# Miniprotein binders against q5jf28: the designs that were tried, part 12

Target 1, 318 residues: q5jf28
Amino acid sequence: MERERLIKTVEAILRGAGYRVARLDLKGSCFDLVASRLFLLLFIKATVNIDTITEEQAEDLKRLAKFFKASPLIVGLRSKSGELEEGVVYERFGIYALRPETLYDALLNNELPAVFAERGGLYVRINGELLRELREKHGYSVNELAQLLGVSRKSLLNYERGEQAVSLDVAIQLEEIFDEALAEPIDILRAKVEADLNVKPETPLEREVFERLKKLGLGLVKVKKAPFNAISTEDDIRLLTGIDERKTRSTIKRAEMVAEVGRIVNSGGVFILEKTKAEVVSEVPLIPKESLEEVKDADELIELIDKLKKEIKEKLFS
Short names: E, the ipSAE of ESMFold2; O, the ipSAE of OpenDDE; V2, 0.75 times the mean of E and O plus 0.25 times the DockQ between their complexes.

## First folded at step 8 (miniprotein)

Design i4 (at its last look DockQ between E and O 0.85; V2 from the best seeds 0.00; counts 0 for: pae E 1.6 > 1.5)
Fold by ESMFold2, look of step 8:
Parts: C-alpha cells; sequence; structure tokens
Structure i4 (fold): chain B 318 residues (1-318), chain A 102 residues (1-102)
C-alpha cells in the first residue's frame, strides 16, 4: 500500500536525520507522526493525496502545533491537480505540504525549499532590500529592470518592498543578472500557524471532566482528531488527556499512543473514565472521574499520577 | 486491450512493492553496520530509488485513466532505474561488510 510506504519513508527520513519519532495508528487522526530533535518539533500528516485532509483534521493539527510551538507539515505525493513537484511547497488550510523528496533535502541535505505553489504557478520570495541595492549598484532604473524582466514597474517596486513574490522564471533571471542569491528559503521546520483554541466539549462526559479539571486550576485545549481529547495545562504542567466511558481495547490502544506522543512532546498522559478502577497502561494512568474530586489542585493530580505509576512498576518487578 | 493494460499496470505495482520491501531491508542493514561514510552513500542510492518508486505508482494511476503507451514506457524506465540503484546499493553494502570483516 502506497500510504504505508509513504509513512515508513517519512519515518525513515526523520530517524536518519536524528529525530526521535512516534508513529500513530489511528484512522482519522490529524497527524501520523510526531518528531523532535534539539528544539525542533514536527507534527506530520502523511497522505498520498494532500486534498484528502479535512478541515477538522487541519484545524486540530494547527492547534497542536500552536500549543506545542511545533511546525505542522503535510507530506504527500499528489493533489487533485496531479503529482506534486519536488522542491515545491504547497499549502492546505495554512499548513505547508510537500513531497518526501523535499523533506529529505531539508533534513538530510540541509537544503530548505524556496519555491512555493500558488494560483498562477510557482513563486519565490526574495530579499527585496538586496534587490534594490543590486539594481542601483548596477545602474538600472526601476523601469529598465522591469522591462528586462518582462514585469510591470509596479510589480518591481512591490518586489523591492517585500510585498510580492516573484515568479520562478523571474527569480532565475534575477540571479543570472546579478549573480547573487536573492531567494529566501521557506522554513518548513518552524512554520507559524494560526489556530482557534476555543473548542467546546463534544460530549456530556467531556463537559463534566473539563469542569472538574478547571476547578483544579487547569486550562484546557480541546482537540477532536487525536488519541486524546484535550491537553490539560497550568504553568509547566502538560497532560495529554483522554476521556472514555469505560476501558475498552480502543482505550488501551489510545493510551499506548498517548504514552508514545508524550515522550516526544515531553508531556504526561492520563485517561479519565466514567467508571473504572485506577490502573496504568503503558505509563498512562486510567482513573475514574471521581479521583478528580480527591485532589485539591493540579499539583496533587500530578502527584496522584506519579504515585500510580510508581506503584505499578513496583508490583511488576516484585 | 484493456485487460492487457491492467495486467501490465498490476505488474508495475507488484514490482514496485517488491523493490520497496528490498529498500527497507537494505536501509536497516546499512544503519546496523555503523560505518558513516559507507552508510551515507548506500542510503543516498536507496532514497533515490524509493522516490522513483513513488513516481511509478503515480504513473500507474495515470495509466488507468489515460492508457497512454508513453506513460507505460516511462513507468518501466523508472522501475529499471530504481532496480539499478538498488543493485548498486546492495553491492556497495556488501563491499562494506567485507571491508569490516578484515
Amino acid sequence: as target 1 above (318 residues)
Amino acid sequence: SPEELEKKIEELERKAEELAEEIFKLLEEAYRLGDPEAIEKVAELIYRAMFLLFRVEWLAEELRKKGDPELLKKAEELLREAEKLIEEARKRLEEVKKRLEK
């Protein structure tokens, strides 16, 4: 299967570049891979056709990226218009999308892309101030250079002011004329995205659990398309927070994924269930919602989580 | 005929999957050896082959839509190039293994 091969390829590129990686196996998730190296954190959705990502997935991917100060990426092979071009950055819902070859070049050859796709073709952002300096140094008027490039005078002024990208053909001509690098790379590893973090609970149980967590002093960032329902946060506390009615095989699988993601994003995990006895799955506690009334604040919740993890470790190795 | 074309497309896809499995095995072997210079060269060949295989899959999809013999010829050329890269990577990896044995 082409999608599985794509995910494996992206994972291999990341690991080859020294990233720590967690891979999800969750249909409909807003990301397939999360990866960290040094101060860089990436959330990646891998999809053969980049036009199949839904708005809901994209918004959650951006929420995670904004909260964790990470760069979201879509890695794919095609769009509805055809095959994606190597070295070209596309955009869907405000998220950069690119081929695995482009990711390979960025991470393993240290060559960030500079070309992006937009209506009308391929474009490049250039250093407008340097362009002005080079034009003046070489004795060109604005009109003379515009005529040489086949663009309007207005466009050339916009290039120099940094208000308009140039076509790829114009970028090539400029570098030929001035023998100087003018293209500005696209930093796909530190992309900044806009996201609406004000998302309401999906179920009555979620609403109840969120209210109890708020009483402990925790803020919440709700997500819909992840193995967890929210991120619970206060100061330095971060909990990937799952919510279920009861423990099922799906609950266990999600807890395992939360543990893996948590290691990459340096966050704890917890599942709050309508009914259960307290236990730990893959270092992620599963606790009944009533446990939230037994602690006084966020610090005590963390202490409860740590205590449960220690108790289970001791029993397993006794 | 449509049946002949579909069989050719299925053969392209089958071969691409077979080569992809070989690629992941070679990557694993290269990383296990721990010789950075030899691993760099072997990995480069393997990634180039992998990227060609993605293009083969694209051409297979286009062939089902258009049936253009030029696309079939291109897909077969890319497969042969991928095979060549994989064989070169395999030979280089074997050379590294022998060198490390002393």
Scores: ipSAE 0.612, ipTM 0.860, lowest interface PAE 1.6, mean pLDDT 89
Fold by OpenDDE base, look of step 8:
Structure i4 (fold): chain B 318 residues (1-318), chain A 102 residues (1-102)
Amino acid sequence: as target 1 above (318 residues)
Amino acid sequence: SPEELEKKIEELERKAEELAEEIFKLLEEAYRLGDPEAIEKVAELIYRAMFLLFRVEWLAEELRKKGDPELLKKAEELLREAEKLIEEARKRLEEVKKRLEK
């Protein structure tokens, strides 16, 4: 119940901020929401406890974010250490984690958080150049200001170089001394993450399909914790690719989710099955793997997908 | 008693859920009206109320773990504040409806 309310709240915040949103109802997915507005794309994992995200989920979330040039976010309420604080950025596996309040302020009030949690303390990043300028303007030596703040000379020099984060308490003291904002905001909406996009297929069928798609010129990004099994890509072609042995109720649901996600990330969808008749579910073709032998390249595969979509649309209106 | 405490916790959780359902109905109604003023003014109150409910649920869980009566008092205060915000949001929504019907 609490998780469902959290997801609905985050969805409402995103929609209220004018984002187009797709929601996933997929247990164990690396994201629950994908949202787009103008040049911003967000992949969001919503979890009550941010420490419940697995490394595998986090890696897939970073893969999706890197591939689509999106920001990954974890939105949650608590951690193993207690309640998350409002206005504080946490981190799990190199992904920013924050409360719904912090997301609300960032999206609706245009107020980015500046405080981050590390090693059980609160810190900020300071504009080190501005700190130096203010120190010099007020006539403080490095030693005098360091002594006033209760920090080492080395620490103050590292602050002025931007090489060290400042404790929240020291940051507050600096802002009080100089009557100027020094804390640098954390752009949670444009987070850059690193991820390995070269993940191997897990099943014999995925291996076979990946080999065939590679022969068609497609690059493949394997994703484990999504409604699709891979992203197939060549130049401007992007296909959210599901792979199943046979059509199941799970296949249908995942195809519906792929259609919704695809609209947000401007990507097509396809499911490749070991055994199926060609059909379309929510504008997503389900094709037998043998159909990949009938096409020569990625463009012919797109043409096949578009043809199948058109033929079914014509049958529904005839 | 531990049983009386659990009953009070369950009541907090139940009340938070009831208020959350009301909040989502008000949000849906605000969006359905499509009025920018309704969305802006009503949504802020609704989101603040929702955030208070998350804190109530946290306090209920902490109360279950610690048994501290001050956590109960604080949770009840936050529920009352959430109820006030919801009622204000409802009033503002009705004012917008009356404006759109003219």
Scores: ipSAE 0.762, ipTM 0.912, lowest interface PAE 0.7, mean pLDDT 91
ESMFold2 (binder alone), look of step 8: mean pLDDT 82; pTM 0.799

Design i5 (at its last look DockQ between E and O 0.88; V2 from the best seeds 0.77)
Fold by ESMFold2, look of step 8:
Structure i5 (fold): chain B 318 residues (1-318), chain A 102 residues (1-102)
Amino acid sequence: as target 1 above (318 residues)
Amino acid sequence: SPEELEKKIEELERKAEELAEEIFKLLEEAYRLGDPEAIEKIAELIYRAMFLLFRVEYLAEELRKKGDPELLKKAEELLREAEKLIEEARKRLEEIKKRLEK
């Protein structure tokens, strides 16, 4: 109930800010929403307690974000320690986590957060060069300002060099002393993430299909916690690629999600099955793995995909 | 008593759910007006109410753990504030709808 309301609220915030949005209904997925606007792309995991996100989910979320040059986000309400604070950025597995109020302010009020949580409290990164200028302009030595703030001389030098964040209390004192904004915002919409894109196939069928796709000249980025098994890529070609033994209701549901995600990330979709009759679900072809032997490269695979989509469309609408 | 406290928590959660359903109905109706500028204040009220209801849900959970009367008082205050925001949003929405009918 609470999680469903959270997802609906985040979706509403995104749509209200002009984002195109796809919402997933997949248990255990690394993301619940993907959204795009102009040059911004977000993959969002919405969860009431941000500590319930697994390492596998987080790594896949980062893989998708890195591949698509997107910002991953966790939107939640609490942690094991209690309620998350508005305007504070938390971090789990290298992914920013924040409340829906903080997302609302960033997207609908153009107010990026500046406060982040670390062990020991709340902190702010400040413009160290401006701090030095203000200190000198107001006639303070390093020792004088450090004493006024109750910090060491070394800490103050580190602040001015941009080598250390200040506590929230010190940031407030600095604003009062200098009557200037020193806080640096956190760009949650363009977060840089690191991820290992070299993930091995989970099954013998996946291994076989990936090997065949590689022979066609496609690169592969494997994911474990998404409606697709990998992203197949060559040049500007991008295919959200699913793999199953046979067509089931789960396969059909995943293909529908792949179509929705594909529209947001400007990528095609395909499912490769060990046993199936070629067909199309929501603009996503389901083809037998033997069809990969009938093409010689990535361009011919795309032509096969387009041919199947055209053929099925003509039958349904003629 | 434990029974009286649980009853109050259940009432709090029931009211929060009722208000949440109203919030999403109002949001849908506001977006059907098709003019973000015209509904900007209405949307702001609706989002503020949404955020308050999340805090009410949190306080309800903490009440079951701690039983602190101050948490109950706070949750009831936030719930009343959310209800007032929703009523103001409803009134403004009806006012705009009447203007557009003309």
Scores: ipSAE 0.684, ipTM 0.875, lowest interface PAE 1.2, mean pLDDT 89
Fold by OpenDDE base, look of step 8:
Structure i5 (fold): chain B 318 residues (1-318), chain A 102 residues (1-102)
Amino acid sequence: as target 1 above (318 residues)
Amino acid sequence: SPEELEKKIEELERKAEELAEEIFKLLEEAYRLGDPEAIEKIAELIYRAMFLLFRVEYLAEELRKKGDPELLKKAEELLREAEKLIEEARKRLEEIKKRLEK
């Protein structure tokens, strides 16, 4: 119940901020929401406790974010240590984690958080050049200001170089001394993450399909914790690719989710099955793997997908 | 008693859920009206109320773990604040409806 309310709240915040949003109803997915507005794309994992995200989910979330040039976010309420604070950025597996309040302020009030949590303390990043300029303008030596703040000379020099984060308490003291904002906002909407995009297929069928798609010129990004099994890509071609042995109720639901996600991330969808008749579910073709032998390249595969979509649309209106 | 405490926790959780359902109805109604001014004036109140409900639920869980009566008092205070914000949002929504019907 609480998780569902959290997801609905985050969805409402995103929609209220003018984002196009797709929601996933997939247990164990690395994201629950994908949202797009102008040049911003967000993949969001919503979880009550941010420490429940698995490393595998986090890696897939970072893969998706890196591939689509999106920001990954975890939105949650608490951690193993207690309630998350408003206006504070946390981190799990190199992904920013924050409360719905912090997301609200960033999206609707244009107020980015500056405070982050590390090792059980609160910190900010300071504009080190501005700190130096202000120190010099007010006539403080490095030693005098360091003593006034209760920090080492080395620490103050590291602050002025931007090499060390400042404790929140010291940051507040600096802003009080100089009557100027020094804390640098954390751009949670444009987070850059690193991820390995070269993940191997897990099943014999995935291996076979990946080998065939590679022969068609497609690059493949394996994703484990999504409604699709891979992203197939060549130049401007992007296909959210599901792979199943046979059509199941799960296949249908995942195809529906792929259609919704695809609209947000401007990507097509396809499901490749070991055994199926060609059909379309929510504008997503389900094709037998043998159909990949009938096409020569990625463009012919797209043409096949588009043809199948058209033929079914014509049958529904005839 | 532990049983009386659990009953009070369940009541907080139930009331937070009921209020959350009202919040989502108010949000849906505000969006249905399609008035940007309505959405702006109501949304802040509604979101603040929802955020308070998340804190109420956290306090209810902490109360279940710790048995501290001060957590109950704080949860009840936040719940009352959420109810006030929801009622203010409802009033503003009705004022906007009356304006749009004229």
Scores: ipSAE 0.775, ipTM 0.913, lowest interface PAE 0.7, mean pLDDT 91
ESMFold2 (binder alone), look of step 8: mean pLDDT 82; pTM 0.801

Design i6 (at its last look DockQ between E and O 0.80; V2 from the best seeds 0.00; counts 0 for: pae E 2.3 > 1.5)
Fold by OpenDDE base, look of step 8:
Structure i6 (fold): chain B 318 residues (1-318), chain A 102 residues (1-102)
Amino acid sequence: as target 1 above (318 residues)
Amino acid sequence: SPEELEKKIEELERKAEELAEEIFKLLEEAYRLGDPEAIEKVAELIYRAFFLLFRVEYLAEELRKKGDPELLKKAEELLREAEKLIEEARKRLEEVKKRLEK
């Protein structure tokens, strides 16, 4: 399958589920889609083989997800071991990975997956309290039920404590014995991830711009694998910040992508260049780095951005 | 022969691509109509057809690796099922169009 068809299919699923979607045409990006609906925000990497994602891409994807309070997802078809199964959650670098079918069921059928793959086996997490209650209600001792399931007494006690995942086969046996669902669904739409938000700038120009933005009161989250170089933030201010030496065709394309992403994540966009005239591309200002010396704080920077957007809009309609 | 097998694999891949393009056109048309019922009536069929095409493409790759004729037969069966779902989706979309023209 072409990666393009996979992305289009995932986009269609998201749109069909009533999400607002922005798509990136950026090779090597940590995400290909960003989608929002109500209180849900998703950053999605779409790849045919989930094992092609780099650690650096995964770290940036988690960083974006943590910052925006979003769920990161990998949507793919296969791994190094073979085809991904429907209804099964995989993991790469602490990010859930699943098939388009599994995403469809979660978004359109409200059916969350309960099965996850670990170490070449299939597992579920069970409600351990419910398991204990059912065991006691049916008059089984820990030893009797453990023997019936072919597991150790220690394993059964760990299941009842929620400290150990249950093999799929044992979970099926438990549900058959008690005639009750015990598997806990995996909320792939609200995945919590850890990420380091304190990444250093990579270039001399990024260092200079970061130092200046910090002097304006802005916090900075460096991102490597996105159409922007950082997120600049202060309170309610969020700017998807591109940094380039000069305006190129790549700068324009990334500014367009920043505008689209910005609409989904409710954030402005700006590109800071070493050498440029002030201009606007797709409602994203391109400003010279010297313009950062003319503003005192983050609010004045926003005012400058808004002024530039207005002036260009007036010129287009005059 | 290996050459005949590769030609059949290429035909599966080509047919899966053609069907994927038809699905995208149907989706675009459903969205253009702006009728929620149109989208609902076709969406499930369209997505099921996409999922079948993913499996066809996987089977084509596995067929290239293993040379197992049973994989070819299974891929052809899934393509026929996808074609049926697409045709049903097309019919449902045309029914909605006729309703909106009245």
Scores: ipSAE 0.632, ipTM 0.862, lowest interface PAE 0.9, mean pLDDT 91
Fold by ESMFold2, look of step 8:
Structure i6 (fold): chain B 318 residues (1-318), chain A 102 residues (1-102)
Amino acid sequence: as target 1 above (318 residues)
Amino acid sequence: SPEELEKKIEELERKAEELAEEIFKLLEEAYRLGDPEAIEKVAELIYRAFFLLFRVEYLAEELRKKGDPELLKKAEELLREAEKLIEEARKRLEEVKKRLEK
C-alpha cells in the first residue's frame, strides 16, 4: 500500500535526522506521526493525496500544534491537480503540504524550500529591501528594471515593498541579473498556525468527565481526531486524556498510542471510563469516572495516577 | 491489449514493493554500522531510490488511466535506475563492513 510506504518513508527521514518518533495506527486521525528533536516538535499527517485531509482533521492538527508549540505538516505525493513538485510548498487549511523529498532536503541537507504553489502557478517571496538596494546599486530605475523583467512598474514597487511575491520565472531572472540570492526560505519546521481551542464535548459522558476535571482545576483542550479526547492541563501538568464507556480492544489500542505520543510530547496519559476496574495499560492508567470524585484537586489526581503506576511496577518485580 | 497492459502494471507495482522492502532493510543495516560519513554516502543512494519508487507508483496509476506506452517505458526506466542505486548502495555498504573488520 502506497500510503503505508509513505508513512514509513517519512518516519525513516525523521529518524535519520535524529528525531524521536511515534507512529500512529488510527483511522481518521489528524496526524500519523509526531516527532521531536531538541526543541523542535512536528505533527505530521501523511496522505498520498493531500486533498483527502478533512477540515475537521486539519483543525485538530492545528489545535495540537498550537497547544504544543509544534509545526504541523502534511506530507504527500499528489493533489487533485496531479503530482506535487519537489521543492514546492503547498497549503491546505493553513497547513504546509509538501513531498517527502522536500522534507528530506529540509531535515538532512539543511535546505528549506522557498517556492510555493498558489492560484496561477509557482511563486517566491523575496527580500524586497535587498531588491531595491541591488537595483539602485546597479543603476536601474524602477521603470528600467520592470521593463527588463517584463513586469509592470506597480508590480516591481510591490516586490520591493514586500507586498507581492514574484513568479518563479521572475525570481530566476532576478538571480541572473544580480547574481545574488533574493529568495526567502519557508520555515516548515517552525510554522505558526491559527486554531480555535474551544471545542465542545461530543458526548454526554465527555461533558460529564470534562465538568469533573474542571472542578479539579484542570483546563481542557478538546480534540476529535486523535487517540485521546482532550488534553487536560494545569501549570506543568499535561495529560493526554481518553474517554470511553468501557474497556474494549479499541480502548487498549488507543491507550498504547497515547503512551507513545506522550513520550514524544512529554505528557502523561489517562483514560477515564464509565465502567472499569482501575488498571494500567502501557503506563497509561484506565480509571473509572468515580475516581474523579475521590480526589480533591489536580495534584491528588496526579498522585492517584502515580500510585497506580507504582503498584503495577511493584507487582512486576515482586 | 488491455489484459497484457494490466499484467505489466502489476509487475511494475510488485517489483516496486520488493525494492521498497530491500531499501528499508539496507537503511537499518547502514545505521547499525555507526560510521557517520560512510552512512551518509550510502543513505543518499537509498533515499534517491526511494523517491524514484514513488514516481514509478504514480506512473503506474497514470498508465491505468491513460494506457500510454511512453508512460510504461518511463516507469520501467525509473525502476531500472532505482535497482542500480540499490545495488550501488549494497556494494558500498559491503565495502564499509570490510573496512571496519580490518
Scores: ipSAE 0.471, ipTM 0.798, lowest interface PAE 2.3, mean pLDDT 88
ESMFold2 (binder alone), look of step 8: mean pLDDT 82; pTM 0.799

## First folded at step 9 (miniprotein)

Design la (at its last look DockQ between E and O 0.87; V2 from the best seeds 0.76)
Fold by ESMFold2, look of step 11:
Structure la (fold): chain B 318 residues (1-318), chain A 102 residues (1-102)
Amino acid sequence: as target 1 above (318 residues)
Amino acid sequence: SPEELEKKIEELERKAEELAEEIFKLLEEAYRLGDPELIEKVAELIYRAMFLLFRVEYLAEELRKKGDPELLKKAEELLREAEKLIEEARKRLEEVKKRLEK
């Protein structure tokens, strides 16, 4: 299966570049990989055909990226139009999409892409100030350079003002004429995205748990397509928060994923269940919803979480 | 014939799957060795092979749509190149293992 190979390849590229990586195995998730190195954080959705990502997945990916100050990224091989080109950045739902070769070059060869796909073809943004300086240094008028490039005088002025990207052909000609790098790289590692963080609870249990968490002073960022239901937050507290009616095999798998993601994004995890005894799965407490009434604020909730984690650690090493 | 073409496509896909499995085994072994300069070269060969196999899968899909013998020829060439890269990676990995045993 191409998708499995794609995810493994992306994971290998990230690890080879020194990133800490967590891989998810959750069908329909908004991301497959989260990776960090120093102050860089990436949430990556890997899909063979980039046009199969849904709007819900893309919006959740952007919500996570915005909340964690991370760069969202789609890594794929094809679109509806055919094979993606190496070194070209595509865009879906405001998220950059690119081939694994392009990611490899960015991370292992320190070569960020500069070419992006838009209506009408392939384009490059250039350093307009440098273009003006080079044109003047070489003695070209605006009109003379425009004629050499086969573009209008107005277009050339827009290029120099930074108001318009050039076609790939024009970018190549400019670099041949001036023997200078004019292309501005696309910072796929620090992309900024817009996201609506106001999402309503999906179930009555979620609504009840969110209300209880809010009474403790926690803010909530709801997500639909992740191993957790929300991020609970106050000041420096960050909890990847899962919600289920009961402990099932799915709950355990999600808690394991939450633990892995939490290590990468430096966040705690907790699952709130309607029916359970308190326990810990992979450093993630599973607690009954009644425990939320036994603490008075977010600090006490964190103390409860930390106590449960310490208790299981002591049992494992006794 | 259409039946003979489909058999060739299926064999391309089968071989690509075998090579992909070997690629990930070699990468796992490279992670364990710890000699960064020699492992970097092995990893480069592995990544080149990975990328060729994605291309082979694409050509196989296009071959089913178009039946173009040039696509088959190209896919077979890329598959053979991936095999060569994997063999070279295997040999270098064995060299590193022998060095570390001493």
Scores: ipSAE 0.659, ipTM 0.869, lowest interface PAE 1.3, mean pLDDT 89
Fold by OpenDDE base, look of step 11:
Structure la (fold): chain B 318 residues (1-318), chain A 102 residues (1-102)
Amino acid sequence: as target 1 above (318 residues)
Amino acid sequence: SPEELEKKIEELERKAEELAEEIFKLLEEAYRLGDPELIEKVAELIYRAMFLLFRVEYLAEELRKKGDPELLKKAEELLREAEKLIEEARKRLEEVKKRLEK
């Protein structure tokens, strides 16, 4: 129950903030929500305990975020150490993790968090140049201010250079001394993440399909923990690509999810099967792998996909 | 007794779930009414209440693990605060409905 309520709450926050949202009901997926507003795209994993995310899920979440130029987020309530604090940014596998409250403030109140948790302490990054200017303006030497804050001269110089994060307690003292905000907000909505996009196919069928798609000019990004198996791409073409041996109830459910996700990330969907008749599920074509031999390039593949979608619309309205 | 404590924990969890269901209904209703000012004001109360319920559920789990009566007291306090926020949100929604019906 708690996980479902968490996902619903996060969905509501995103919708309330004017995002278009697709929810993913896929157990083990690297994301539960995808949300888009203007130039912002978010892939969100919602988990009660943020320490339950696997490295494999985190790597796929970062792959999706990097590929789509999106921000990955983990939204959760607690960790192994206890509750997450409001207004604090945590990290798991290079992904920001935060409470629903912190997301609410960022999206609806336009208040980005400035505090982050590291090594069991709370820290902020400060504007080091502004700190220096304020120190000089108030007539403090580096030694005097360092002594007043209870920090070393070296630490204060590192703060002024932006080379070292400041403890929350020292940051509060600085803001009190100078009556000015010094804490730099953490842009959780535009998080840049590194990811390896060169993941190998896992199955013989995926290898065959990947080699066929590459012959059509398509670049491929393998994803393991999503309703699709890869993203196929060439210039403006982006296809959320499912690969299955046969049509199953799971294939249908994943195709439905691919349609919803595709609308948010402005991408088409296709499922390539070892054995199927050409059909469409929720505007997502299911095509036999042999259909990839009938097309010469990526454009002809898109034309085939669009033709299949059109033929079904005509049958539904005839 | 451990049995009395578990009954109290189950009651906290039950009440938190009931209030969460009410929260989502109120939120859907606020959005359906389509008044931006109302939505903003009511949504804030509703989200605050929901956040309190997450804390109540955490405290209930910690109470089950530790058996600390102070956790129960705190959970009951937060639950009452959530109930108060929900009631305020409900009243505001009813006031707007009455204005739209005139």
Scores: ipSAE 0.781, ipTM 0.916, lowest interface PAE 0.7, mean pLDDT 91
Fold by ESMFold2-Fast, scan of step 9:
Structure la (fold): chain B 318 residues (1-318), chain A 102 residues (1-102)
Amino acid sequence: as target 1 above (318 residues)
Amino acid sequence: SPEELEKKIEELERKAEELAEEIFKLLEEAYRLGDPELIEKVAELIYRAMFLLFRVEYLAEELRKKGDPELLKKAEELLREAEKLIEEARKRLEEVKKRLEK
């Protein structure tokens, strides 16, 4: 209920802000929503308690965000320390975490947050150059302003150099003294993340399929906590690639999710199975591993995928 | 008393939950009609109502901690604002449904 309500609320906020949205219902996935608008692409994990997110989920979320040039976000309500505060940005494994109200303000009111939580305190990054200009224009020496704020001379100099964030209390005092906005907004919609895209396959079947796809000229990015096992790439080709031993109800559901996600991230999809007859689920072909031996390069694989899509349409309307 | 406060908070949360259910039904109906212009117009009203309901839930938690009657009054006011937005969304949805019958 609480989690379902949160996800629906986040989806509503995104759609209201003009984003195209795909939602996943996949237990253990590193994201629940993917949303696109103009040049922005967001991968969002929605969870009531942000501490429930695992390091493995966070790593995969960052890999997807890095690969697709997207921003990863966690939207939640609380942590082990209590309720998350509106307008405050938290962090979980290097990913911004915030309340749905904060996302609403950013997307619909154009009000980015400026306060971040760190080591049990609240902090604000300020425009240090503007602080120095305002201090000098109002006739305060470094020592005088430091004394007014209750901070050391060294801290004030670090603030003015942009080398140290101020506490929320100091940020409030500065705005009261100068009657000017000094806070630097946190661009949660264009978060920069670092991630290792060179992750090795784990199962014997995955290793076999990866080896074959690489021989066809495709680059591969492995993910574990998503409806697909890898992203396969070559020039303009981008395929969300699933790998399973055989067709199961799970395979079908994942293929449907891959189709939905693919529409938002402008990528095709394919499932490669050890044992299957060739078929198509929601525009996503399911092909036997042996079919990879019948093609010589990435272009022929795309031709095979397109041929299978056509054959299924012809059979449906014959 | 703490017992009376808890009952008022529970009532507030229950009413917010009922309105949230109405919001989800209206959004589902708008999406089913498949009209992008309608979806945009109704969705804007619904998204604002959803935000107000989330603020009500946040204030309910603060009220539980602080016991401040001012927070209860504010939460009740936001709840009434959400109701008005939901009513407007329903009215617009019905207008479009009547046009599509033609």
Scores: ipSAE 0.006, ipTM 0.323, lowest interface PAE 10.2, mean pLDDT 85
ESMFold2 (binder alone), alone request of step 9: mean pLDDT 83; pTM 0.802
ESMFold2 (binder alone), look of step 11: mean pLDDT 83; pTM 0.803

